# Ledger of designs, part 213: VHH binders against q9xw16

Target 1, 132 residues: q9xw16
Amino acid sequence: MSGWNAYIDTMTAAAPSIKRCAIVGAADGSVWARTEADNVFKASEEELKTFVALFNDVTQVPAKGADIEGVHYVVPRTEESLIFGKKENTGFFAVKTKSAVLIAVYEGPNEVAAQVRKAVESMQTYLNNAGY
Short names: E, the ipSAE of ESMFold2; O, the ipSAE of OpenDDE; V2, 0.75 times the mean of E and O plus 0.25 times the DockQ between their complexes.

## First folded at step 17 (VHH)

Design zf35 (framework vhh_6fv0_2; at its last look DockQ between E and O 0.96; V2 from the best seeds 0.88)
Fold by OpenDDE, look of step 19:
Formats: C-alpha cells, sequence, structure tokens
Structure zf35 (fold): chain B 132 residues (1-132), chain A 119 residues (1-119)
C-alpha cells in the first residue's frame, strides 16, 4: 500500500457515506490511489483525463455536467477548486490541490453530503500545505 | 420555518415568455444560494438554474442558456426566472429552492408553479 492509500483511508474514515474514492494526478488523471475490494473506484484513465481537465475552467462545467464511472452527474454550480455533482440520492465531491484531484463518490442526503465535503476539503488543505 | 412560494406560471404558446417569481420568508434569504428546478410529468426533478447569495454568479442548464435569466432582489426576498423563447420541452412544474447545507444542491423548495407550453 502506497502512502497515498493512507489518505484514501483517512477520507473514508471521516465520512462513512463515501462509497468510492480516488486520488489522481491533476495533469493527466493518472490514478495515485483508489478504493478497492468491495468499493472499487471504476473510472477509466480516459474518463479521468477528461474529468481533471474540467478544472481548467470550472465555470463551464455546470452547463454540461460531469461524468464519473460512466455515470452522468448534474453540476448546478462550482467553486474555484471544487466540482460537486448530484444524481438522485448520490453525488460526488472533487477538489483540486497543487498536483492532485481528490474524488469522493457518496450516497445519502445533503446532511451526510456535507460531511463528505468537509472530509475532502480537509484533505485538500493538508495536501496543499504539504506541497501536493 | 423556511417558506418559498412560486408564482407567474401559466399557459403560453411556443416562442412565448413568462416571468416566474418566488417569495421567500422564514430564513436569511441573502445568505443562501437559490435554485430553480423543474419536474415534468413522469420525469425526475431537473436542475434549471442557480444564483449565488449576492446574485453575482449565475449558472444555467445548457438547454435553457440564452433563453432563461435568473435574478434576485434581496431587499424584497424575491427570486426571479425570466423565461423567453419557451419550448414545449420547457413545460413543467417549476420550483424555487434554497441551499442549506452548501453541498451544491438545494434543500427546501416551494409548492411550485405550473408552466405549460402549447400551440
Amino acid sequence: as target 1 above (132 residues)
Amino acid sequence: QVQLQESGGGLVQPGGSLRLSCAASGFTFDDYWMYWVRQAPEKGLEWVSTISSSGSRTYYKDSVRGRFTVSRDNAKNTLYLQMNSLKPEDAAQYYCAAEEHDVGWPDYRGQGTQVTVSS
């Protein structure tokens, strides 16, 4: 298990509603770590390459939405380093660090989604401070 | 308690216009991101537009861009949706909605106002 897997474990422990999670390279979408076993993050390399490119202009994402693991999510708004999508009782939070994109797919109402955002943004802050 | 009341819906011909209003009460309106969502018969809830608390940021579903304009008057606790060049596929129950949890999706919505587009 790489050092990046520890960060996956930290996020999933902080927010139990996270179903799948990944840390990928911001430049190319390469997978650095992901949930595995019963909760495998299944996004392809090509899909992740496309996804991380959305951060080049987050203001354009709401018009088109975003795809993760073959699922299309609506994106009603974005923040500078945050893309969050919704589909029925599921959603995702994706945050960009200096060199990475953290993606967490979750299931549940907005109350538990808020915990997911906090977990992902906390990790974002930690990694940014560490230079990643 | 949060209260949202939509108005302004009706029957229009294709190419027509409507202006929806939403009266908000029971919460600090100018602190909230606001949404318009819609639901057509036998379809799920569909996002239409989003506006930031100050009104400085707006977002639109691709299919309504250039035709719909969201705005707000925080002094009046009112949200608006100007709908131009209406199409049959725009027909739906339209809801005003408020975001509480800051998760990119609204939490509260009103009873809605019906928009029908037919020749």
Scores: ipSAE 0.900, ipTM 0.949, lowest interface PAE 0.5, mean pLDDT 96
Fold by ESMFold2-Fast, scan of step 17:
Structure zf35 (fold): chain B 132 residues (1-132), chain A 119 residues (1-119)
Amino acid sequence: as target 1 above (132 residues)
Amino acid sequence: QVQLQESGGGLVQPGGSLRLSCAASGFTFDDYWMYWVRQAPEKGLEWVSTISSSGSRTYYKDSVRGRFTVSRDNAKNTLYLQMNSLKPEDAAQYYCAAEEHDVGWPDYRGQGTQVTVSS
């Protein structure tokens, strides 16, 4: 349980513009680890269950967008295991692995978002290779 | 220097049609995901449509789905938006936009073309 917090720390160290993030179960959206205290990831259990279900067909997501922490994000495009959204100067990247979904909320321009994407995808690759 | 120039806007009655064009230069157009975004009076910038670099994948905002069609001609470095069954809510300045950083949002946009829908 606590071991999963090390991966949160690794991602936030690699991309300091990540404001909040979480690792949740792909099947049910259950929280395995999340940022805490001043950076607490504030998504509800029901919202996370709804969010991870979007990975069942990512091609349907752009029409309606996605909701994280009660905030509605525009999702202009998706990739097979990647949902990413934008709202003004904030955004998120969410990637699916075999058993988890990694969600990172960031703030900043597209150059900042590019660093966040790299950090999240590096962790996705690591976890997939580890069997998660 | 990335340059984008929109054209084709105008005044149309509800239910009418317009085709917008965007001439692109200064970058390898066929490598870029392209977007149409719009801004109505008293509103923020709103995403409308996305098209992949090859044109094989397209996405639309729910409210324009089935009415608007995005397309591109990579040989001519031109992006299009065919708008049918226009509604008053579609009235806006329309911008074409290009994505450089692969983050799901464009980096560059043109000066826009005005679309007005009224009788």
Scores: ipSAE 0.812, ipTM 0.901, lowest interface PAE 0.6, mean pLDDT 92
Fold by ESMFold2, look of step 19:
Structure zf35 (fold): chain B 132 residues (1-132), chain A 119 residues (1-119)
Amino acid sequence: as target 1 above (132 residues)
Amino acid sequence: QVQLQESGGGLVQPGGSLRLSCAASGFTFDDYWMYWVRQAPEKGLEWVSTISSSGSRTYYKDSVRGRFTVSRDNAKNTLYLQMNSLKPEDAAQYYCAAEEHDVGWPDYRGQGTQVTVSS
């Protein structure tokens, strides 16, 4: 049981619409923590390695979108430390910290998505301030 | 009341060009990320292009990059899409759309304008 699981709990409590989430290493996509059981975050190690590398230049992401858990998302825009995407009524937010990438997958309308963004960015700020 | 009104659609031959316009009113246009999305008959909505509120950043779906150019004139509250080298697969109803919730997806769209590409 890693201490990183508490951060998973914090994010899912802050935005209950989060269906699955993970904290992964920014360099290699290694899983530090993730939602488990029936809500297992199912991305493979190879998919996560490819995904975190997108943060090397977020401006290139919109052209082709992004894949998480075998699902292809359109990414209409990015921000310097944020990649976010949409597939029908589902989507994801991914933010980069000094050493990690936080990924949250949600379902719901844009009002719900806004709550998810706030939750992941709050955690991003916390981890950056803690040196992660 | 947010209002978006597209114009400039029409019939064009493959390889041709069209320029779409979108007149915006009822909100502070300069504060919004704007989008072009399209829908072919009996198909889902497809993202085409995005432009930042200031116009300083633009993004394109890979299949239109290099052929389409999104722009905006914030003094005139107008969004544009210059469409060059049009292909039959570009035929669709084109909508301009505005993002309110800061989530990377639009909240409002207009009535659309039809683009038809045929020989």
Scores: ipSAE 0.805, ipTM 0.905, lowest interface PAE 0.6, mean pLDDT 93
ESMFold2 (binder alone), look of step 19: mean pLDDT 81; pTM 0.816

Design zf36 (framework vhh_6fv0_2)
Fold by ESMFold2-Fast, scan of step 17:
Structure zf36 (fold): chain B 132 residues (1-132), chain A 119 residues (1-119)
Amino acid sequence: as target 1 above (132 residues)
Amino acid sequence: QVQLQESGGGLVQPGGSLRLSCAASGFTFDDYWMYWVRQAPEKGLEWVSTISSSGSRTWYKDSVKGRFTVSRDNAKNTLYLQMNSLKPEDAAQYYCAAEEHDVGWPDYRGQGTQVTVSS
């Protein structure tokens, strides 16, 4: 009924450089929607629970980095509701809304990353305005 | 054209100190987030530290916390890295780097300054 997969489709259409993405619950990391099949987002429930807890204090995240899909990412800086990770030619953006966390994994240079950030932040704004 | 010029590297014994400087030109330095990154000869590029455009926020890789301090002088267009209690694993080419695309990773690097730690 909610059609959470439609939001995944909207983000990937806006930024085709997104390789995998998910929308998860901010309180527990439960998966609401994710990319599937050849683009399946492969984070475990345990990993996602740990990941969403990072939003309790994003200022502490850069020292230790973050793990997504069993891959350790450096987090060189954060903003109030935004964690960005980097590992060689890959990266992620994760944003927190009122009740969700959106995670998008991408590959490519900073110009590509900028498009992915815009898509993720547009969805963050939309969901916050919708009460999520 | 963004230009970054590092200096202050050298040979130091374990437990010693070095202060790296980075002279910036060709851009409005006080608008840019700045970074220190390093690369050892057989390793990949490693993030070390981040400083906000005003200098009010700083972050460090866990292994350098309490030993390294990043700072900037916007009036002089200069970035600094004070390195204390240096360890052999800190030996690397050190680069200052500037962020333009606002994606949490720098776009521009200098040519670097070499830090060697040996006893």
Scores: ipSAE 0.794, ipTM 0.890, lowest interface PAE 0.6, mean pLDDT 91

Design zf37 (framework vhh_6fv0_2; at its last fold request DockQ between E and O 0.94; V2 from the best seeds 0.89)
Fold by ESMFold2, look of step 18:
Structure zf37 (fold): chain B 132 residues (1-132), chain A 119 residues (1-119)
Amino acid sequence: as target 1 above (132 residues)
Amino acid sequence: QVQLQESGGGLVQPGGSLRLSCAASGFTFDDYWMYWVRQAPEKGLEWVSSISSSGSRTYYKDSVKGRFTVSRDNAKNTLYLQMNSLKPEDAAQYYCAAEEHDVGWPDYRGQGTQVTVSS
């Protein structure tokens, strides 16, 4: 998992407020890489399968929100390849590439969240350009 | 800098209607996603509705969908919430809010306007 793990390291280094993150397959939610050890990204296989399916129509997500790691987030709006949600002082950003979904869970105010969005979207662009 | 002033709250009976307004100033209103959020006496802040900068996209929490309509008039820098078929659980202080950081959550809100639903 050395190759995909490097992308995890890149995102967490770019935005230190990321507490946990993962790269999962867009079709089935299978985990390609995740933060481990002290910061285990612990979403279940069933939860990830449900989550990535939300990208089939992101406009339907705001009505009910989204669950990650057993936490329910409100999702006030979405963008074509982006689902982002809030729960109190925490939140997540999830972006879809050709083959994958990148998920980052963070803690902090909106100014900090903006740094997380930039880090995740930079990786999204890189993977799309590489054919993933 | 940012100023948001809600109005139009009041007392209504269950099944009634109310129209909230929000006058905005101190920023370029038609560049911003806008939001309605609410807070009931015993609860935290709750997202209700979102509207894109042009007004072309709107989103609602499931419990208000079909009953509430968000709209905006960018020429008047005003956000609206038409609330129909009001229920007791809709009673709350309603705030309009604006998003600055493109993170899917508002950065600013006004002082709010009270909506009370009772016999």
Scores: ipSAE 0.835, ipTM 0.919, lowest interface PAE 0.6, mean pLDDT 93
Fold by OpenDDE, fold request of step 21:
Structure zf37 (fold): chain B 132 residues (1-132), chain A 119 residues (1-119)
Amino acid sequence: as target 1 above (132 residues)
Amino acid sequence: QVQLQESGGGLVQPGGSLRLSCAASGFTFDDYWMYWVRQAPEKGLEWVSSISSSGSRTYYKDSVKGRFTVSRDNAKNTLYLQMNSLKPEDAAQYYCAAEEHDVGWPDYRGQGTQVTVSS
């Protein structure tokens, strides 16, 4: 297991409602780590390349939404380093670090989503402090 | 408890205008991201617009950008949606919605106000 895989485990342990998650390069969408086995994060690298580019101007994302794993999510608002997505009872949080984008896809109500955001942003803070 | 009451809906012809209002109570309105969402018959709930607590940030779905304007008056605990150049596809029940959990999606919404666009 790579060091990045350990961070996947940390996030999924912190928020059990995470169905799938990945750590990808912020510059090119290359996959550094992802959930595997029964919870394989299925986004292609081409899709991820497009996705991480959304962080070039997050203010433009809400108008058109975002796609992950072939699923289109509405994005009602964004933050500087955070993209929210929602679709029915599912959603995602994507946060940008210095060099990576952390993506967590979850299922559940807003109360559960809040736990997912906390887990992802906690990892974001950790990685930023570590220089990543 | 959070209370949201929409008003201002009605029947207009294509190209017409409406101004929706939402009276908020039971919570600290000026601390909340607010939203307009809508639901047309046989369609799911659809996000329309977002506005930050201070009103300094606004977002719109692509299809309403340039035609709809969201605003708020925190002193009056009121949310607004100015809808210009209305199209038949804008017809829906419009809801004022408030976000509690800071997850990019609202938690509460009102009873809604009906907007109909027809010749």
Scores: ipSAE 0.912, ipTM 0.955, lowest interface PAE 0.4, mean pLDDT 96
Fold by ESMFold2-Fast, scan of step 17:
Structure zf37 (fold): chain B 132 residues (1-132), chain A 119 residues (1-119)
Amino acid sequence: as target 1 above (132 residues)
Amino acid sequence: QVQLQESGGGLVQPGGSLRLSCAASGFTFDDYWMYWVRQAPEKGLEWVSSISSSGSRTYYKDSVKGRFTVSRDNAKNTLYLQMNSLKPEDAAQYYCAAEEHDVGWPDYRGQGTQVTVSS
């Protein structure tokens, strides 16, 4: 679907350090768009269903961490509608909008992570304003 | 220059308690998320606890929840970790750490204070 793929392209253009990303349904984790081929976002729909349910109470996430693409991430803190984690040089940002969850996996130090957070939050704001 | 100085480590028996302190200087302490991280011999760095800039939000690794309490005194630029019911698995070098980039992971840590748990 070209419509949702355009938002993937916008995020990766804004933060080239994003290695893989996806836009999924907030209610069920169904994939609306994801990076493919050499950059394929490999999370199963069962894993994504579990992941989006974490947004029901983000304050419980740090104790257990989060799993994305079969990788366990430490989540030292969360914010409202934002889950983010680290594993060595890899990390992710996941934000919830009205009807979607955006997930971006990146590699790099904290300075790079800051650019990724900005790109993901800009898209979150755009989609919320567009009614998604 | 961010400076962090830990103290309060030592040797305790299993079930014992220790209170760690971290004196912070060189930055506006009450603007920063602060963390406790630890490293056991021959192991990687492990996140233990987080505390928001005001102290209103705290988070803990599952294995220390209910036993450890993080707190801060912004007037004194000091971070604390109260450790109760210590287990042998808690033995590690403990570091306080400060987050600058608002990405959920610290940028700076101190030299650490050693915690040993044995009978």
Scores: ipSAE 0.819, ipTM 0.909, lowest interface PAE 0.6, mean pLDDT 91
ESMFold2 (binder alone), look of step 18: mean pLDDT 82; pTM 0.817
OpenDDE, look of step 18: ipSAE 0.907; ipTM 0.952
ESMFold2, look of step 20: ipSAE 0.812; ipTM 0.909
ESMFold2 (binder alone), look of step 20: mean pLDDT 81; pTM 0.814
OpenDDE, look of step 20: ipSAE 0.910; ipTM 0.953
ESMFold2, fold request of step 21: ipSAE 0.833, 0.830, 0.823; ipTM 0.920, 0.919, 0.914
ESMFold2 (binder alone), fold request of step 21: mean pLDDT 82, 81, 81; pTM 0.818, 0.814, 0.815
OpenDDE, fold request of step 21: ipSAE 0.910, 0.911; ipTM 0.954, 0.954
ESMFold2, fold request of step 24: ipSAE 0.835, 0.822, 0.818; ipTM 0.921, 0.915, 0.914
ESMFold2 (binder alone), fold request of step 24: mean pLDDT 82, 81, 81; pTM 0.819, 0.815, 0.817
OpenDDE, fold request of step 24: ipSAE 0.910, 0.910, 0.909; ipTM 0.954, 0.953, 0.954

Design zf38 (framework vhh_7pa5_2; at its last fold request DockQ between E and O 0.96; V2 from the best seeds 0.89)
Fold by ESMFold2-Fast, scan of step 17:
Structure zf38 (fold): chain B 132 residues (1-132), chain A 119 residues (1-119)
Amino acid sequence: as target 1 above (132 residues)
Amino acid sequence: QVQLVESGGGMVQPGGSLRLSCAASGFTFDDYWMYWVRRAPGKGPEWVSTISSSGSRTYYADSVKGRFTISRDNAKNTLYLQMNSLKPEDTALYYCAAEEHDVGWPDYWGQGTQVTVSS
């Protein structure tokens, strides 16, 4: 579909515990690339539009939590360009770049989550350096 | 060897107040994000509040916002939760917890202190 799938592949290779992920437009939540087939990222365009708008004020997110793929996640804290949440053994990391938001959904304990955070933040750095 | 010991729980009537304390030892307390998480009878864990290592940032679940205040005293290695306007639905075992892996969820947990709100 697009060359952006190469970045999805890079993140998934770096952290195999990523179950599903996507790269979406920061302004509107439009999907640039996502995991497909058995690992398809299933968030609707409307849900993604709502989700990327959370980056307008990340400090409000912990009180409300965040919804991804119809699943409500508790968000106990945020950082300037990072929203991450938990629901039992599942979690996500979402990072904002200049033009994109990267979202990765994983399953596993905190040690696994740490690997996923590293992969997502590495990609955030690469995309920002590339002007995205 | 991380230790977290909660205290200050008890029985209180609706509208009352309690202040929970958590004594931390075995790690550099002022480097860690700290959490309060509760478990009501027959329920899973519910996140309540988070505080940054310096205390400059605090976050609250919507269910407790405006009623609870998280704070810390790094010189005393102590975490606090001031609970005001308590409701029966606040009845739970309250845990303090410390985050090691920087993933927005704690790794180290105390034993918990029981809070019962009943008339």
Scores: ipSAE 0.811, ipTM 0.900, lowest interface PAE 0.6, mean pLDDT 92
Fold by OpenDDE, look of step 20:
Structure zf38 (fold): chain B 132 residues (1-132), chain A 119 residues (1-119)
Amino acid sequence: as target 1 above (132 residues)
Amino acid sequence: QVQLVESGGGMVQPGGSLRLSCAASGFTFDDYWMYWVRRAPGKGPEWVSTISSSGSRTYYADSVKGRFTISRDNAKNTLYLQMNSLKPEDTALYYCAAEEHDVGWPDYWGQGTQVTVSS
């Protein structure tokens, strides 16, 4: 297990409603770590490349939404380093660090989603402070 | 308790305009991101527009961008949706909604106001 896998474990432990999670390169969407086994994060390389590029202009994302793992999510708003989407009882949080994008797909109500956001943003802060 | 009451809906011809209002009470309105979401017959909810607590940031679905304008008057605890160049596909029940958990999706919803665009 790579060092990045440990961060996946940290996020999933902090927010049990995370179904799948990945850490990818901000520049090209390359997968550094992801949930596996029964909870495999299944986004393709091409999809991730497209997704991380959304952070080049997050203000335009709400108009079109975002796709992860072949699923289209509505994105009603964004933050500078945060893209979050919703689809029925599911959603995702994606945060950008200096060199990475953290993606967490979750299932549950907004109360649970709040825990997911906290988990990924905590990791974002940690990685940023570590220079990543 | 949170209350959201929409008004201003009705029937209009294609190309017409409507202005929806949402009266908010039971919470600190000016602290909340607000939303318009609509549901057409036989379809699921469709996000329409979002506005930040101060009103300085607005977002629109591609389907309404350039035609709809979301705004708010925090002094009046009121959310608005100016709808211009209406199309038949805009026909839906329009909900005012408020976001509580800061997760990019609303928590509280009004009863909705019907908008019908038809010749």
Scores: ipSAE 0.910, ipTM 0.954, lowest interface PAE 0.5, mean pLDDT 96
Fold by ESMFold2, fold request of step 21:
Structure zf38 (fold): chain B 132 residues (1-132), chain A 119 residues (1-119)
Amino acid sequence: as target 1 above (132 residues)
Amino acid sequence: QVQLVESGGGMVQPGGSLRLSCAASGFTFDDYWMYWVRRAPGKGPEWVSTISSSGSRTYYADSVKGRFTISRDNAKNTLYLQMNSLKPEDTALYYCAAEEHDVGWPDYWGQGTQVTVSS
């Protein structure tokens, strides 16, 4: 979906510390849009299908953590519609909308991560209000 | 100034138990998600357990689930970790930690208390 690239651009502009991000279908992990070229978001179809299924019960995620782009992240807690993980100075935020999961991978200290969370949740709210 | 002070570490034989405490000061303790994180020799930090500000939600790493219990007493500004059925791989410096920025990882750290599990 070529029109979805604008939402990728909006998130990366709002939080420049986002290194890679994607919008994927909540049911199957299919990629609707992603960062490309120099910052391509690389996750296999199988990995994304497994990842989005974690939203079926986010309370089970902390026990084992989560994998994105072949990288394992610890997930010490979750919130309704939010899975977020940490590996050293990098991390990810993933939020579920009605139809999609927004994934952002970032690098930086916790103050920077907070800006990424705000950007991703603002888009989550926008898409939910638009019916997605 | 935020301060977290762990206590209760020591040497114990495999199969034994320890209870760690963490005294908190310099912030409103009952507004914060709290953590236990450990560091074994030569290793980076390993998340152990998380508890919500009210204590109503708890999470555990798979390696400790069923053996460790996180709890808090908000009236005493104290975080606890009950460790049962201890194994040699539980040997580590155990840190009490608090989350400030709502990003799922702590900002404030104690100095740690050593737990050593050996015969």
Scores: ipSAE 0.836, ipTM 0.922, lowest interface PAE 0.6, mean pLDDT 94
ESMFold2, look of step 18: ipSAE 0.826; ipTM 0.917
ESMFold2 (binder alone), look of step 18: mean pLDDT 88; pTM 0.888
OpenDDE, look of step 18: ipSAE 0.908; ipTM 0.953
ESMFold2, look of step 20: ipSAE 0.828; ipTM 0.918
ESMFold2 (binder alone), look of step 20: mean pLDDT 88; pTM 0.885
ESMFold2, fold request of step 21: ipSAE 0.805, 0.831; ipTM 0.910, 0.919
ESMFold2 (binder alone), fold request of step 21: mean pLDDT 88, 88, 88; pTM 0.883, 0.885, 0.890
OpenDDE, fold request of step 21: ipSAE 0.898, 0.900, 0.902; ipTM 0.947, 0.949, 0.949

